# Ledger of designs, part 402: VH-VL binders against q0aze0

Target 1, 268 residues: q0aze0
Amino acid sequence: MKIILVNNRFKENTEKKAQEIAGQLSALNVEVIIDNGLDEPYAGTVDFIMVLGGDGTMLRAARRYGQRAIPVLGVNMGTVGFLSNIEINELAEYLPLILREEYSLEARMMLEVAVFQQQSLLTRVFCLNELLLRSNSPRMLSFALEISGQKLEPYRGDGLIVSTTTGSTAYSLSAGGPIADPQLDAFIVTPVASHIINKRPLVVSPEREISLHLLEEREAIIGIDGQIKMDFGAENRVLIKRAPHPLLMVNLKAKPFFTSIDRSLQRQ

## First folded at step 19 (VH-VL)

Design KK29 (framework fv_bermekimab)
Fold by ESMFold2-Fast, scan of step 19:
Structure KK29 (fold): chain C 268 residues (1-268), chain A 123 residues (1-123), chain B 107 residues (1-107)
Amino acid sequence: as target 1 above (268 residues)
Amino acid sequence: QVQLVESGGGVVQPGRSLRLSCTASGFTFSSYGVHWVRQAPGKGLEWVAAISYEASNKYYAESVKGRFTISRDNSKNILFLQMDSLRLEDTAVYYCAKDRIYYSKAFYGMDVWGQGTLVTFSS
Amino acid sequence: DIQMTQSPSSVSASVGDRVTITCRASQGIKSWLAWYQQKPGKAPKLLIYAASHLQSGVPSRFSGSGSGSDFTLTISSLQPEDFATYYCQQDNYRPLTFGGGTKVEHK
């Protein structure tokens, strides 16, 4: 059995904890690869991915490994979030179940984001939450949204979010998008500070293709899962599709989505 | 320089066929949708046909549907218009034009045009 | 098919004049309208796309406005090189359709 431990090097206690867990797993004859985010993703075969940290660390793990159809477990390291399943102080209790492969899997859709500079592919990224297009200056954007070859009225405003259902509780929520059951597959398209009255979030089939480009030159950026940021200008185009494989999230412990949402909404 | 050059026009007799070509240079032809637009002598512009960048979708004006066939060869950077069952009403200068946006399934305006090729009829 | 109606069919103007050309769609086309300039014996040139966005290299005296069904092209101060025929064109629906054209003639 080979396991990747994903942690955030810049969280002071997380690197030390990852080394401790790696030692415990090695003592049980498990090969361990530690991914602290600085090097290229591990290219070899692996059986399981354990993510040590908060939602941010899970998002990075999903981008690096989510398309490999490998079970991914979120282990919370103190920051409350939606993407972890167990707490770090519960790991010892659940470790035997992990090693015996006694757990269920929940499939979460991902986005495939292809960014072009002129006609050349600049990058292709898979992400769990969302693609954000936003202005990087005081000036609002003017941009085109195309859904499976159909053009909507041009958007004017600060930007747009294209989200998975998992991402419905992230930036899309802050921008006024709906809360979606993450077991549903759909794109959620949420405007950011639109200057057109009655621009509404859209919920569309995950089989659709979404495209964005600027209608005039502006300083803009695209953000992916709140972690990757790149400049976006009128020569750029982004194409968004459902990723070929969902992220396979490990369920060891019941964590009801609607109970978590109720608590979050009541405290906000 | 980004350029389109039409060829294949000429004098034809009604009921015959003619193939127009449009050669592209200076841009990645395979990334863009392209159009045929015609203009009868002294008259306005009329959109005739368009083909998607991967050649999977073809669109025609009602006046030419069933008679004209648009196609492209991305390996040679050439757009074609096969015109069958030609009528006097098809007399026009035929322009090819590039759509503005790459890798799109929609159309966003025609930013590069060729000089046109004339199709006319003998008596 | 969407009918695009331009008015006027022709306009006589002098250098320095403000020229306004209108285009009406038979049904709503959002903001998906382009404007083209054509000089005698030449291919059309794109001036404006998406109703109000100026194509690179086109002088700022040209501007477009409107959405839905009613659109306007304005030339704020006509120059000698602007005497030409102007066409609107919708790309919201297939088939794409052009207006009948407006010829801007010198007095």
Scores: ipSAE 0.828, ipTM 0.923, lowest interface PAE 0.8, mean pLDDT 91

Design KK3 (framework fv_bermekimab)
Fold by ESMFold2-Fast, scan of step 19:
Structure KK3 (fold): chain C 268 residues (1-268), chain A 123 residues (1-123), chain B 107 residues (1-107)
Amino acid sequence: as target 1 above (268 residues)
Amino acid sequence: QVQLVESGGGVVQPGRSLRLSCTASGFAFSSYGVHWVRQAPGKGLEWVAAISYEGSNKYYAESVKGRFTISRDNSKNILFLQMDSLRLEDTAVYYCAKDRIYYSKAFYGMDVWGQGTLVTFSS
Amino acid sequence: DIQMTQSPSSVSASVGDRVTITCRASQGIKSWLAWYQQKPGKAPKLLIYAASHLQSGVPSRFSGSGSGSDFTLTISSLQPEDFATYYCQQDNYRPLTFGGGTKVEHK
């Protein structure tokens, strides 16, 4: 059995904890690869991915490994979040179940984001939560939203979010988007400070292709899962579609989505 | 540097066929939708047909449906218009034009045009 | 098909004049309208896209406005090189359709 341990070495002494867990796994004859985010993703075959940290670390793991159809377990290390399944102090209890593959998997859709500069591909990224287009100056943007070849009325405002259902509780929620059951596959398109009062969030089929480009030169940025930031100008175009594979999240412990939402709404 | 050059126009007889070509240079032809637009002598512009960047989606004006076929060869940067069952009312200068936005299945305006090629009929 | 009606069909003007050309769509086309300039014997040139956005290299005296079904092209101070025929064109619906044109000619 080979396991990748994903951690953030710059947060909460997670590197030391990762080394301790790696030692425990090695004693159980498990081969361990540590990914602290500084190197390229491990290219070899692995059986399981264990993410030590909060939602941010899980988002990074999903971008690096989410398309490989490998089980991914979120282990919380003190931060309250939506993407972890067990706490670090529960790991010893659940480890035998992990090693015997006695768990269920929950599939979560991901976005495939392709960013172009003129006609050349600048980057291709997979993400779990969302792509954000936002103005990077006091001036509002004017931009085109195209859904599977259909043009909507041009958008004028501060930006737009294209989210997965998993991302419905992240930035899209703060911008006025709906809360979506992550068992559903859909894109949620939420405007950011639109100057047109009737611009509503849209829920669209995951089979659709979404594209964005600026209608005039402005200083803008795109953000991916709140972790990747890129400049975006009138020569740029972004294409968004459903990623080929969902993230396979390990479920060892019941963590009902709607109960989690209720608890979060109580903590205003 | 961005150019479109039409060819294949000429004098034809009614009922005959003619194939127009449009050669692209100076831009990534395979990334853009492209159009055929015609203009009869002394008259206005009339959109004829368009093809998506990958070639899978084709669109036609009602006046030419079933008679004209648009196609492209992305490996050679050439756009074609096959015109069958030609009528006197097809007399026009035929322009090819590039759409503004790459990798789109919608249209956003035609920013680059060729010089046109004249299709006319013998008496 | 969407019918595009331009008014007037011709206008006589002098250098320095403000010229206004209107275009009306038979149904709502959002803001998906382009304006083109055509000089005799030449191919059309794109001036404005998405109703109000100026194409790169086009002088600022040209402006577009409107949305839905009613649109306007304005030339704020006509120059000698502006005597030409102007066309509107919708790209919201297929087939794409042009207006009949407006000829801006010398007085």
Scores: ipSAE 0.828, ipTM 0.923, lowest interface PAE 0.7, mean pLDDT 91

Design KK30 (framework fv_bermekimab)
Fold by ESMFold2-Fast, scan of step 19:
Structure KK30 (fold): chain C 268 residues (1-268), chain A 123 residues (1-123), chain B 107 residues (1-107)
Amino acid sequence: as target 1 above (268 residues)
Amino acid sequence: QVQLVESGGGVVQPGRSLRLSCTASGFTFSSYGVHWVRQAPGKGLEWVAAISYEDSNKYYAESVKGRFTISRDNSKNILFLQMDSLRLEDTAVYYCAKDRIYYSKAFYGMDVWGQGTLVTFSS
Amino acid sequence: DIQMTQSPSSVSASVGDRVTITCRASQGIKSWLAWYQQKPGKAPKLLIYAASHLQSGVPSRFSGSGSGSDFTLTISSLQPEDFATYYCQQDNYRPLTFGGGTKVEHK
């Protein structure tokens, strides 16, 4: 059995805890690869991914490994979040179940984001929460939103978010989007500070293809999961569709989504 | 230099067929939707047909539906219009035009046009 | 099919004049309207897209406005090279449709 242990080296004792856990796993004849974010993703075959940290660490793991159809377990290191399943102090209790593959998987859709510059692919990224288009200057944007070949009225405002249902509680929520049950597969399209009254969030089929481009030259950026940032101008175009594979999240312990929302909103 | 060049126009008899070609150069033809637009002598512009960048979607004006077929060969950078059952009212200069936005199934305006090729009739 | 009605069919103007051309759609087309200029013996040239957005390289004296069903093209100070025929064209519905054209002529 080979396990990737994903951690954030810049969070308190997380690096030391990762080494401790790696030692425990090695004692059980498990081969461990530690991914602290500094190196390229591990290219070899693995059986399981264990993420030590908060939702941000899980988002990074999802971008790096989410398309490989490998079980991913979120282990909470003390920060309340939506993407962890067990607490660090419960790991020893659940470890035998992990090693015997006695767990269920929950599929979470991901976005495939392709950013182009004058027809050339600049980057293709897979993400779990959202793509954000926003103005990078005091000027509002004017942009076109196309959904499966259908043009909506041009948008004027600070930007737009295209989110998964998992991302419904992230940036989309802050911009006025709905809270969506993550068991649903859908795109949520939420405007950011729209100039036009009654521009409402849209909930659309995950089989739709979404594209965005600027209708006039402006300074804008594309943000992905709040962790990747790219310049976006009138020569750019972004294409968004359902990623080929969902993130396979390990479910060892029942964690009612609506209870998690109540806890999270107490701190907002 | 970005350009489109039409060919294949000429004199034809009613009821016959004609195939127009439009050769693209100076841009990535395979990335854009392309259009056929015609203009009868002394008259206005009339949109005829369009085809998406990957050949998946074809659209026609009501006046030509069932008689004309639009197609493309992305490997050769050529757009075609196969015109069957030609009528006197099909007399026009036929322009090909490129849509503004790449990798789109919608249309956003035609920014590059060819010089046109004349289709006319003898009796 | 969407009917596009342009008015006037022709307008006589002098260099320096403000010229206004209108286009009406038979039903709402959002802001998905383009304007083209055609000079005698030449292919059309795109001026405006999405009702109000100026195509790269087109002089700022050209402007477009409107949404829904009523649209306007304005030339703020007519230049000698602007004597031409102008066409509106909707791309919100298929088939795409052009207006009948407006010829801008010398007085």
Scores: ipSAE 0.821, ipTM 0.917, lowest interface PAE 0.7, mean pLDDT 90

Design KK31 (framework fv_bermekimab)
Fold by ESMFold2-Fast, scan of step 19:
Structure KK31 (fold): chain C 268 residues (1-268), chain A 123 residues (1-123), chain B 107 residues (1-107)
Amino acid sequence: as target 1 above (268 residues)
Amino acid sequence: QVQLVESGGGVVQPGRSLRLSCTASGFTFSSYGVHWVRQAPGKGLEWVAAISYEGTNKYYAESVKGRFTISRDNSKNILFLQMDSLRLEDTAVYYCAKDRIYYSKAFYGMDVWGQGTLVTFSS
Amino acid sequence: DIQMTQSPSSVSASVGDRVTITCRASQGIKSWLAWYQQKPGKAPKLLIYAASHLQSGVPSRFSGSGSGSDFTLTISSLQPEDFATYYCQQDNYRPLTFGGGTKVEHK
């Protein structure tokens, strides 16, 4: 068995804890690769991925490994979030189940984001939460939203978010988007500070293709899961599709989504 | 350098067929939707047909539907208009035109046009 | 089909004049309207797309406005090279449709 341990080297004690866990797994004859973000993603075959940290660390793991159809377990290291399943102090209890492959998997859709400059592909990335288009200046954007060949009225405002259902509780929520059951596959399209009356979030089929381009030259950026940022201008175009593979999230214990939502909303 | 060049126009008789071609250069032809637009002598512009960048979606004006067929060969950078059952009212200069936005399934304006090819009738 | 009604059919103007051309769609087309300029014996040239956005290389004296069904092209100070025929064109519905044209000619 080969396991990747993904950690955030900049969080307190995560590197030390990763080494402790790696030692425990090696004692059980499990090969361990530690991914602390310094190097390129591990290119070899692996059987399981443990993410040690909060939601941000899980988003990085999903971008790096989510398309490989490998089980991914979120282990919380103090930062409360939506994407972890067990706490670090519970790992010893659940480790035998992990090694015997006695767990269920929950599929979470991902976005495939292709960014073009003119007609040339600049980058193709996968993400778990969302793509954000936003103005990088006080001037509002004017842009076209196309959904499977249908043009909506041009958008005017600070930007737009195209989110998965998993991302419904992330930036889309802050921008006024709906909370979606992550077991539902859908795109959620949420305007950011639209200056057009009655621009509402849209919930659309995950089989649709979404594209965006600016209608005039402006200083804008594309953000992906809050971790990748790129300049975006009038000669750029972004195409968004459902990714070929969902992220396979490991369920070892019941973590009801709606209980997590109630906890989060009590602070609103 | 970005250019569209039409060919295949000429003098025909009613009921005959004619195939127009439009050769693209200076841009990635396979990335853009393309249009045929015609203009009868002394008259206004009339949109005739369009084809999506991948070639799977084809659209026609009602006046030509069932008689004209649009197609493209992305490997050769060529757009075609097969014109069957030609009528006197098909007399026009035929322009091909490139849509503005690449990899789109919609149309956003025609930013590059050819010089046109004339289709006319002797009787 | 969406009918595009363009007015006037012709306008006589002098260099320096402000010229206004209108275009009315038979039903709402959002903001998906383009304006083209055509000089005798030449192919059309795109001036404005998405109702109000200036195509690169087009002089700033050209501007477009409107949404829904009523649209306007304005030339703020007519230049000698602007004597031409102007066409509106909707791309919200298929088939795409052009207006009948407005000829801007000298007095």
Scores: ipSAE 0.804, ipTM 0.912, lowest interface PAE 0.7, mean pLDDT 91

Design KK32 (framework fv_bermekimab)
Fold by ESMFold2-Fast, scan of step 19:
Parts: structure tokens; C-alpha cells; sequence
Structure KK32 (fold): chain C 268 residues (1-268), chain A 123 residues (1-123), chain B 107 residues (1-107)
């Protein structure tokens, strides 16, 4: 069995814990690769991915490994979040189930984001939460949103978010988007500070292709999962599709989504 | 230099056929939707047809639907308009035009135009 | 088909004048309207796209406004090279349709 341990290099406690866990797994004849984000993703075949940390670390793991159809387990290191399944102090209890492959998998859709500059592909990225287009100056953007070849009224405002259902509780929520059941596959399109009075979030089929471009030159950026930032100008275009493979999240412990929502939003 | 050049126009008899060509240079032809627009002598502009960048989607004005066929050869940077069952009211200068936005199946304005090729009829 | 009605069909103007041309769509086309300039014997030139956005290289004296069904092209201070015919064109619905044109001519 070969396992990747994904951790956050900027947290000393997480790095030390990753080394400790790697030693424990090695003693059980498990080959361990540690990915702290500094290097290219591990290129070889692995059987399991264990993510040590919070939601941010899971987002990085999903971008690096999510398209490989490998089980991914989120292990919480004390940071409250939506994407972990067990706590670090529970790992010893659940480790035998992991090694025997006795767990269920939950599929979470991902976005495939292709960014072009003057017709040339600049980058292709897969992400779990969202693509954000936003103004990088006090000036409002003017941009076109196209859904499967259909043009909506031009957007005027600070930006737009194209989110997965998993991402519905991230930036899209902050911008006024709906909370979506992550077991649904859909794009959630949420405007950011739109000048148009009745511009509402849209929920659209994951089979649709979404594209964005600026209608005039402005200082803008695109953000992916809050971790990748790129300049975006009038000669750029971004195309968004559902990714070929969902992220396969490991369920060892019941963690109902709506219970997590209630706790996070402090609802009575 | 970004350029479109039409050819194939001429004098025809009613009921006959013509094929117009439009050769593109100076831009990545395969990335853009392209249009045919005509203008009868002394009259206004009339949109005729368009084809998506990959060639999979074709659109026609009702006046030419069933008689005209738009096609493209991305390997040769050429747009075609096959005109069958020509009528006197098809007399016009025919322009080809490039759409503004690459890799789109929608239309956003025509930013580059050819000089046009004249189609007219003999008695 | 969406009908595009331009008014006036012609306007007589002098250099330095403000010229306004109106375009009305038979149905709502959002802001998906372009304006073109055509000089005698020449191909059309794109001036404005998406109702109000100036094409690169077009002088700032040209401006577009409107949304839905009513649109205006304005030339703030007419120059000698601006005597031409102007066309609006919608690209919200297929088939694409042009207005009948407005000829801006010398007084």
C-alpha cells in the first residue's frame, strides 16, 4: 500500500505530526510519500491520500490529485471545516479500516478551468470550490458571461464566482449564493457586487460550458480555490467545464453536511 | 496583418449556382466564428450566414435557408458560401467578416471585414 | 426575426455638430448591439460593441448607449471623415439583423 500524506508546510505542528504518522504507517509496511506543497505532485501511482489539516489543505490536495480517482481522506488537525471526516486523535481507531479498504466513498464534482491569452492556452487547472473573477482596482468590471453559447446581459460589478456545490459554502456564500447539497452536481454562478439591481445567483446544469471575458480593459484577477491568482485582462478568456473525474472523499465516520452547516452558521 | 479576402463572385444566370471563398491571414482562423454579410447595390447590410470556429454549428438567414451552405476549411484558412438556386434578389456585394471573440459559439460583433465580392445577374 | 429600425434614415450636418442616431429593436436584445460605419465603396468598420463599448482605435467622440430595445449612437463633434452611413446590428438572437442605415451627409 502506498499513501500520500498532504500537509501544510507553514504549520510546524502539522509537519511534525505528518512525520510521526509516516513513521507509524511505515511500521505497518505502508509506503509513505509526504507532500507539503513545495514540490511537484507525486507522479507515481498511489492507493490512498491522507490530508492533514484544514479545508485549505484539502483544496490543494484536490487540485493536485483529485483527477486520479484515488480515495482522499480529510483528517482535521484542530481547524473547523467542511472537508475533513475524522479528527487526528481518531486516526489510530480508524487506521485498520483504512488499511483494509473498509470505507465508503462520496463523489464531489470538480471544475476544469482553462485560461487563454490571445487564443493560446495559458493554463488548465482543476478545482474543488470555485473560480473567482474580480476587479483589482476601485473600478467596476464590464464582462460577458456565456453559458453553452447563450449570452446573458453583460455584467457590471466587482466580479463573478463560478462554484461547485462543494464550493457553495466558500466564497459563493459570502457573495450571497445559495447553500447547496454537495451530493448534487451543478454550477452555482454568483455575482460579486453587481451594479444591475436584480442580478441573482444562477444554478445551472454541470453539463453546460461557462465562459467569461472582459468587455473593456480593466485591472482584474482570477482566483482559483482562493489559492491560485492570475491577472486577467481583455485579451484573456476563461472556459469552465465539469472536470472528468470527481474527487473521491472517504467516509469513515458519519458527518452529515446539514449538521456542519448549522454548527458553522450558529443557527438555532 | 489581419485580413480577409473574398473571391468567386461574378455574373450568373437565375437558377444557377456559385461558390464564394474567403481567405483569412494574419490571425488564427480556426479560433473564430466567421460570417457572410451581403449588401445589394444602394441598399443596407443583410446578414446571410455564420459558422462556428470548429465548423460544427451553422446559421442562416431565412431568405437563404435551404439554398445556401456555409462551410470552412481550417487547415487552409478558407471560408466558403455555396449558393444554389440563385435569384435576382441575391444580387449584392458579399462580405466575409470575423467575429470578435475566440472559442465562442455566440457572436460579439464583427471586427474584421473583407473588401467584398460582387454577385450580379445577366439578362 | 428581430427587426431593427433606425432613425433618421439620413441627417444633414456640419463639421463640429453633435449627431445622434437611434436604433430600436422589435424585441428586447439585452445590450447585445453593435454599431458600424461604412464609407462609400468600403467595407463596414466596427465602432461600438455590446451597446456602449468602444472598439480599439475608434475615436472617443463616438459613444453608444441604451439597453433592451432602444439604443443611441452619438458623435459628439462631427469630423470630415465621419460623413458615412451608420448601421446598428443585434447579435442576441439568430438570425443576426441589421438596421436600415443612417446616412450622415454634408449640409
Amino acid sequence: as target 1 above (268 residues)
Amino acid sequence: QVQLVESGGGVVQPGRSLRLSCTASGFTFSSYGVHWVRQAPGKGLEWVAAISYEGGNKYYAESVKGRFTISRDNSKNILFLQMDSLRLEDTAVYYCAKDRIYYSKAFYGMDVWGQGTLVTFSS
Amino acid sequence: DIQMTQSPSSVSASVGDRVTITCRASQGIKSWLAWYQQKPGKAPKLLIYAASHLQSGVPSRFSGSGSGSDFTLTISSLQPEDFATYYCQQDNYRPLTFGGGTKVEHK
Scores: ipSAE 0.828, ipTM 0.922, lowest interface PAE 0.8, mean pLDDT 91

Design KK33 (framework fv_bermekimab)
Fold by ESMFold2-Fast, scan of step 19:
Structure KK33 (fold): chain C 268 residues (1-268), chain A 123 residues (1-123), chain B 107 residues (1-107)
Amino acid sequence: as target 1 above (268 residues)
Amino acid sequence: QVQLVESGGGVVQPGRSLRLSCTASGFTFSSYGVHWVRQAPGKGLEWVAAISYEGRNTYYAESVKGRFTISRDNSKNILFLQMDSLRLEDTAVYYCAKDRIYYSKAFYGMDVWGQGTLVTFSS
Amino acid sequence: DIQMTQSPSSVSASVGDRVTITCRASQGIKSWLAWYQQKPGKAPKLLIYAASHLQSGVPSRFSGSGSGSDFTLTISSLQPEDFATYYCQQDNYRPLTFGGGTKVEHK
């Protein structure tokens, strides 16, 4: 069995814990590749991905490996999040099930984001939560939103979020978007500080293609999963579609989404 | 320098066929939707047809639907308009025009135009 | 098909005048309206897209406004090179449709 162990070396004690777990897995004759986020993603074949950390580490793992159709397990090592399934102190209990492949998989849609400059592809990335377009200056943006060849009324405001259902509880929620069951496949399109009265979040089919471009030159940025940041100007265009493969999340322990949401919304 | 050049216009008889061409240079032709727009002598502009950047989707004005066929050859940077069953009301200067936005399934205005090619009829 | 009606069909003006041209769509087209200028014997030139956005290289004396069904092109101080025919064009619906044109003529 070959396992990629993903950690965040900048999180307190996480690198040391990852080394300890890698040693434990190696002792059980498991080949371990450690990905601390600083190097290129491992290019070889692997059987399983174990993510040590919070939601941010899972988002990075999903961008790096989510399209490979490999089981991904979130192991929480601190602050509570939505994307981990078990706690670090439970790993020893569940490890035999992992090694025997005795678990269920939950599919989570991902976005495929392609950013262009004058027809040239600048980058193609996959993400689990969302793409954010936002102004990088005090001036509001004027931009076009196109959905499968249909143009909406031009947007005027600070930006726009295109989110997966998994991302419905991230930036989209803060901007007024709906909470969505992550078992559903849908795009959630949420405006950020729109100055057009009655601009509402949209929930659209995941078969739709979404594109954005600025209608006038402004300083803007594209953000992906709150972790990748790129400049965006009037010569840029972004194309968004459902990624070819969902992230396959390992379910070892029942973690009811709606109970977790109720708890989170009741906290200050 | 972005440029479109039409050719193939001429004098035809009603009921005949004519093929117009438009050669593109100075931009990535395969990235943009392109249009045919006509103008009868002394009259206004009339949109005729458009084709998506990949060539998969075509669109026509009702007056030409079933008679005209728009196509493109992205390897040669050429746009075509095959005009069948020509009528006297098809007399016009035919312009090709590039849409503003690349890799779009919609249209956002025509920012580059050719000089036009004239299609006229002998009685 | 969306009908685009321009008013007036012609206007007589002098250099320095403010010229206003209107365009009405038969149904709502959001803000997806372009304005073109055509000089005699020449191809059209894009002036304004998305109702109010100025095309690169177009002088600031040109401005567009409106949304939905009613749109206006304004030339704040007419110059000699502005005597031309102006067309509105909607690109919200297919087929795309042009207005009938407004000729700006010397007084």
Scores: ipSAE 0.820, ipTM 0.919, lowest interface PAE 0.8, mean pLDDT 91

Design KK34 (framework fv_bermekimab)
Fold by ESMFold2-Fast, scan of step 19:
Order: sequence, then structure tokens, then C-alpha cells
Structure KK34 (fold): chain C 268 residues (1-268), chain A 123 residues (1-123), chain B 107 residues (1-107)
Amino acid sequence: as target 1 above (268 residues)
Amino acid sequence: QVQLVESGGGVVQPGRSLRLSCTASGFTFSSYGVHWVRQAPGKGLEWVAAISYEGWNKYYAESVKGRFTISRDNSKNILFLQMDSLRLEDTAVYYCAKDRIYYSKAFYGMDVWGQGTLVTFSS
Amino acid sequence: DIQMTQSPSSVSASVGDRVTITCRASQGIKSWLAWYQQKPGKAPKLLIYAASHLQSGVPSRFSGSGSGSDFTLTISSLQPEDFATYYCQQDNYRPLTFGGGTKVEHK
């Protein structure tokens, strides 16, 4: 059995804890690779991914490994979020179940994001929560939203979010999007500070392809999962579709979505 | 230099067939949708047909449906319009035109045009 | 099919004049309208896309406005090279359709 331990490189206690867990797993004849985010993703075959940290660390793990159809477990270290299943102090209790593969999996859709500049592919990334297009100046954007070849009225405003259902509780929620059951597959398209009255979030089939480009030259940014940032100008185009594979999230104990929603909304 | 060059126009008899070609250079032809637009002598512009960048989707004006076929060869950077069952009302200069946005299944304006090729009928 | 009606069919103007050309769609086309300029014996040239956005290289005296069904092309100060025929064209619905054209000619 080979396990990747993903941790936050900027949290000293998390790095030390990852080393301790790696030692414990090695003693049980489990091969361990530690990914602190600094190097390229591990290229070899892997049986399981254990993410030590918060939702941000899980988002990074999903981008790096989510398309490999490998079970991914979120182990919380710090503030409780939506993407962890167990707490770090519970790991010892659940470790035997992990090693015996006695757990269920939840499939979570991901986005495939391709960013182009003048027909050339700049980057292709996968993400679990969302792509954000936003103005990087006081001036509002004018941009085209195309859904499977159909053009909507040009958008005027500060930007747009294209979210998975898992991402419905992240930036999309802050921008006025709906809360979606993450067991459903759908794109949620949420305007950011639209200057057009009655523009509403859209919930669209995950079979559709979404495209964005600017209609005029402006300073804009593309953000992915709140962690990757790229400049976006009039010569750029972004294509968004459902990623080929869902993220396979490990469920070791019941963490009902609606209970998590109630708790998190009360803390917001 | 970005350009489109039409060829294949000429004098034809009613009921016959003609194939127009449009050769693209100076841009990545395979990334853009392309159009055929015609203009009868002394008249306005009329959109005829368009084809998506992959070649999968084809669109036609009602006046030419069932008679004209649009196609493309991305390996040779050539757009075609096969015109069957030609009528006197098909007399026009035929322009090919590139759509503005790459890798799109929709159309956003035609930014590059050829010089046109004349299709006319024997008197 | 969406019918595009341009008015006027022709306008006589002098250099320095402000010229406005109107285009009306038979149904709402959002803002998906382009404007083209055509000089005798030449291919059309794109001036405006998405109703109000100026194509690169087109002089700033050209501007477009409108949404839904009513659209306007404005030339703020007509220059000698602007005497031409202007066409609107919708690309919201297939088939794409052009207006009948407006000829801007010398007084």
C-alpha cells in the first residue's frame, strides 16, 4: 500500500505531524510520500491520499491528484470546514479501517479549466470549487458568456463565478449563489456585482461547455479555487467543462451535508 | 498577413453545380468558424452558410438549404461551398469570412473577409 | 428568420457632419449585433461587434449603441473616407441576418 500525505508547507506543526504519521504508517509496512506543495505532484501509482489540514489543503490535493480516481481523505487540523471527514485526534481510531479499505466513497465533480491566449493553450487545470473571473481595477468588465454554443446577454459587472456543487458553499455563496447538494452534478454560474438588474445565478447541466472572453480591453484576473491567479485580457479565452473524473472523497464517519451547512452558516 | 482568397466562381448554366473554395493564410484556420456571405449585383449582403471550427456543425440560410453544402479541410486551410441545383437568384459575389472568436460554437462577428468570387449565369 | 430593418436606406451628408444609422430587429437579439462598412467594389469591413464594441483599428468617431431590438451606429464627424454603405448584422440567432444597408453619400 502506498499513501500520499498532503500537508500545508507553511504550517510547522502540520509538517511535524505529517512526519509522525508517515513514521507510524511505515512501521505498518505502508509506503509514504509526503507532498507539502513545493514540488511537482508525485508521478507514481498511489493507493490512497490523506490530506492533513483544512479545506484549502484539500483543494490543492484535488487539483494535483483528483483526476487519478484515488480515494482522498480529508483530516482536519484547525478550523472545521466542508471538505474534511475526520479530525486529526480521530485518525488513530480510523486508521485500521483505512488500511482494510473499509469506507465508502463520495464522488465529487470537478471542473476542467483551459485558458488560452491567441489560440495557444496557456494552462489546463482541474479544480474542485470554482473558477472566478473578476475585474482587477475600479472599472467593470464587459464579457461574453457562452453555454454550449448559446450566447447570453453580455455581462457587465465585476465578474462571474463558475462553480461545482461542492463549490456552492465557497465564493459562489458569498456572491449570492444557491447552496447545492454536492452529490448533484451541475455548474452554478453566479454573477459578481452585476450592474444588470435581475441577473440571477444559473444552474446548468454538467454536460454543457461554458466559455468566457472579454468584449473590451480591461485588467481582469482568473482565480481558481482561490489559490491560482492569472491575468486575463481581451486576447484570452477560457473553456470550462466537467473534468473526466470526479474526486473520490473518503467517508469514514457520517458527516451529513445539511448538518454541516447549518453549523457553518451559523458561524459565518 | 491574415487573408482569405476565394476561387471557383464563373459563368454557369441554371441547374448545374459549382464548387467554391476559400484558402486561408496568416492565422490558425482550424481554430475559427468561417462563413459564406453573398451579395447580388447592386443589392445587400446575405449570409449563406457557416461551419464550426472542428467542422462538426453546419448552418445554412433557408434559401440554400438542401442545395448548398459547406465543408472545410483544416489540414489544407481550405473552406468549400458546394452549390448544387443553381438558380438565377444565386447570382452574386460570394465572400468567405472568418469569425472573430476562436474555439467557439457561436458567432461573434466577421473580422476578416476575402475579396469575393463572382457567380453568374450565361445569357 | 430574424428580419433586420435599417433606416434610412440612404443619407446625404457633408464632411464634418454627425451621421446616425438605425437598425431594428424583428425580435430581441440581446446585444448581439455587428456593424460593417462596405466601399464600392470592396469586401465589407467590421466596425462594431456586440452592439457597442469598437473593432481594433477602427477610428473612434464610430460608435454603436442599443440592445434588444433597437440599435444605432453613429459617426460623430464624417470624414471623406466614410462615404460607404453600412450594414447591421445579428448573430444571436441562426440563420445570421443582415440589414438592407444604408448608403452614406455626398450632398
Scores: ipSAE 0.813, ipTM 0.912, lowest interface PAE 0.8, mean pLDDT 91

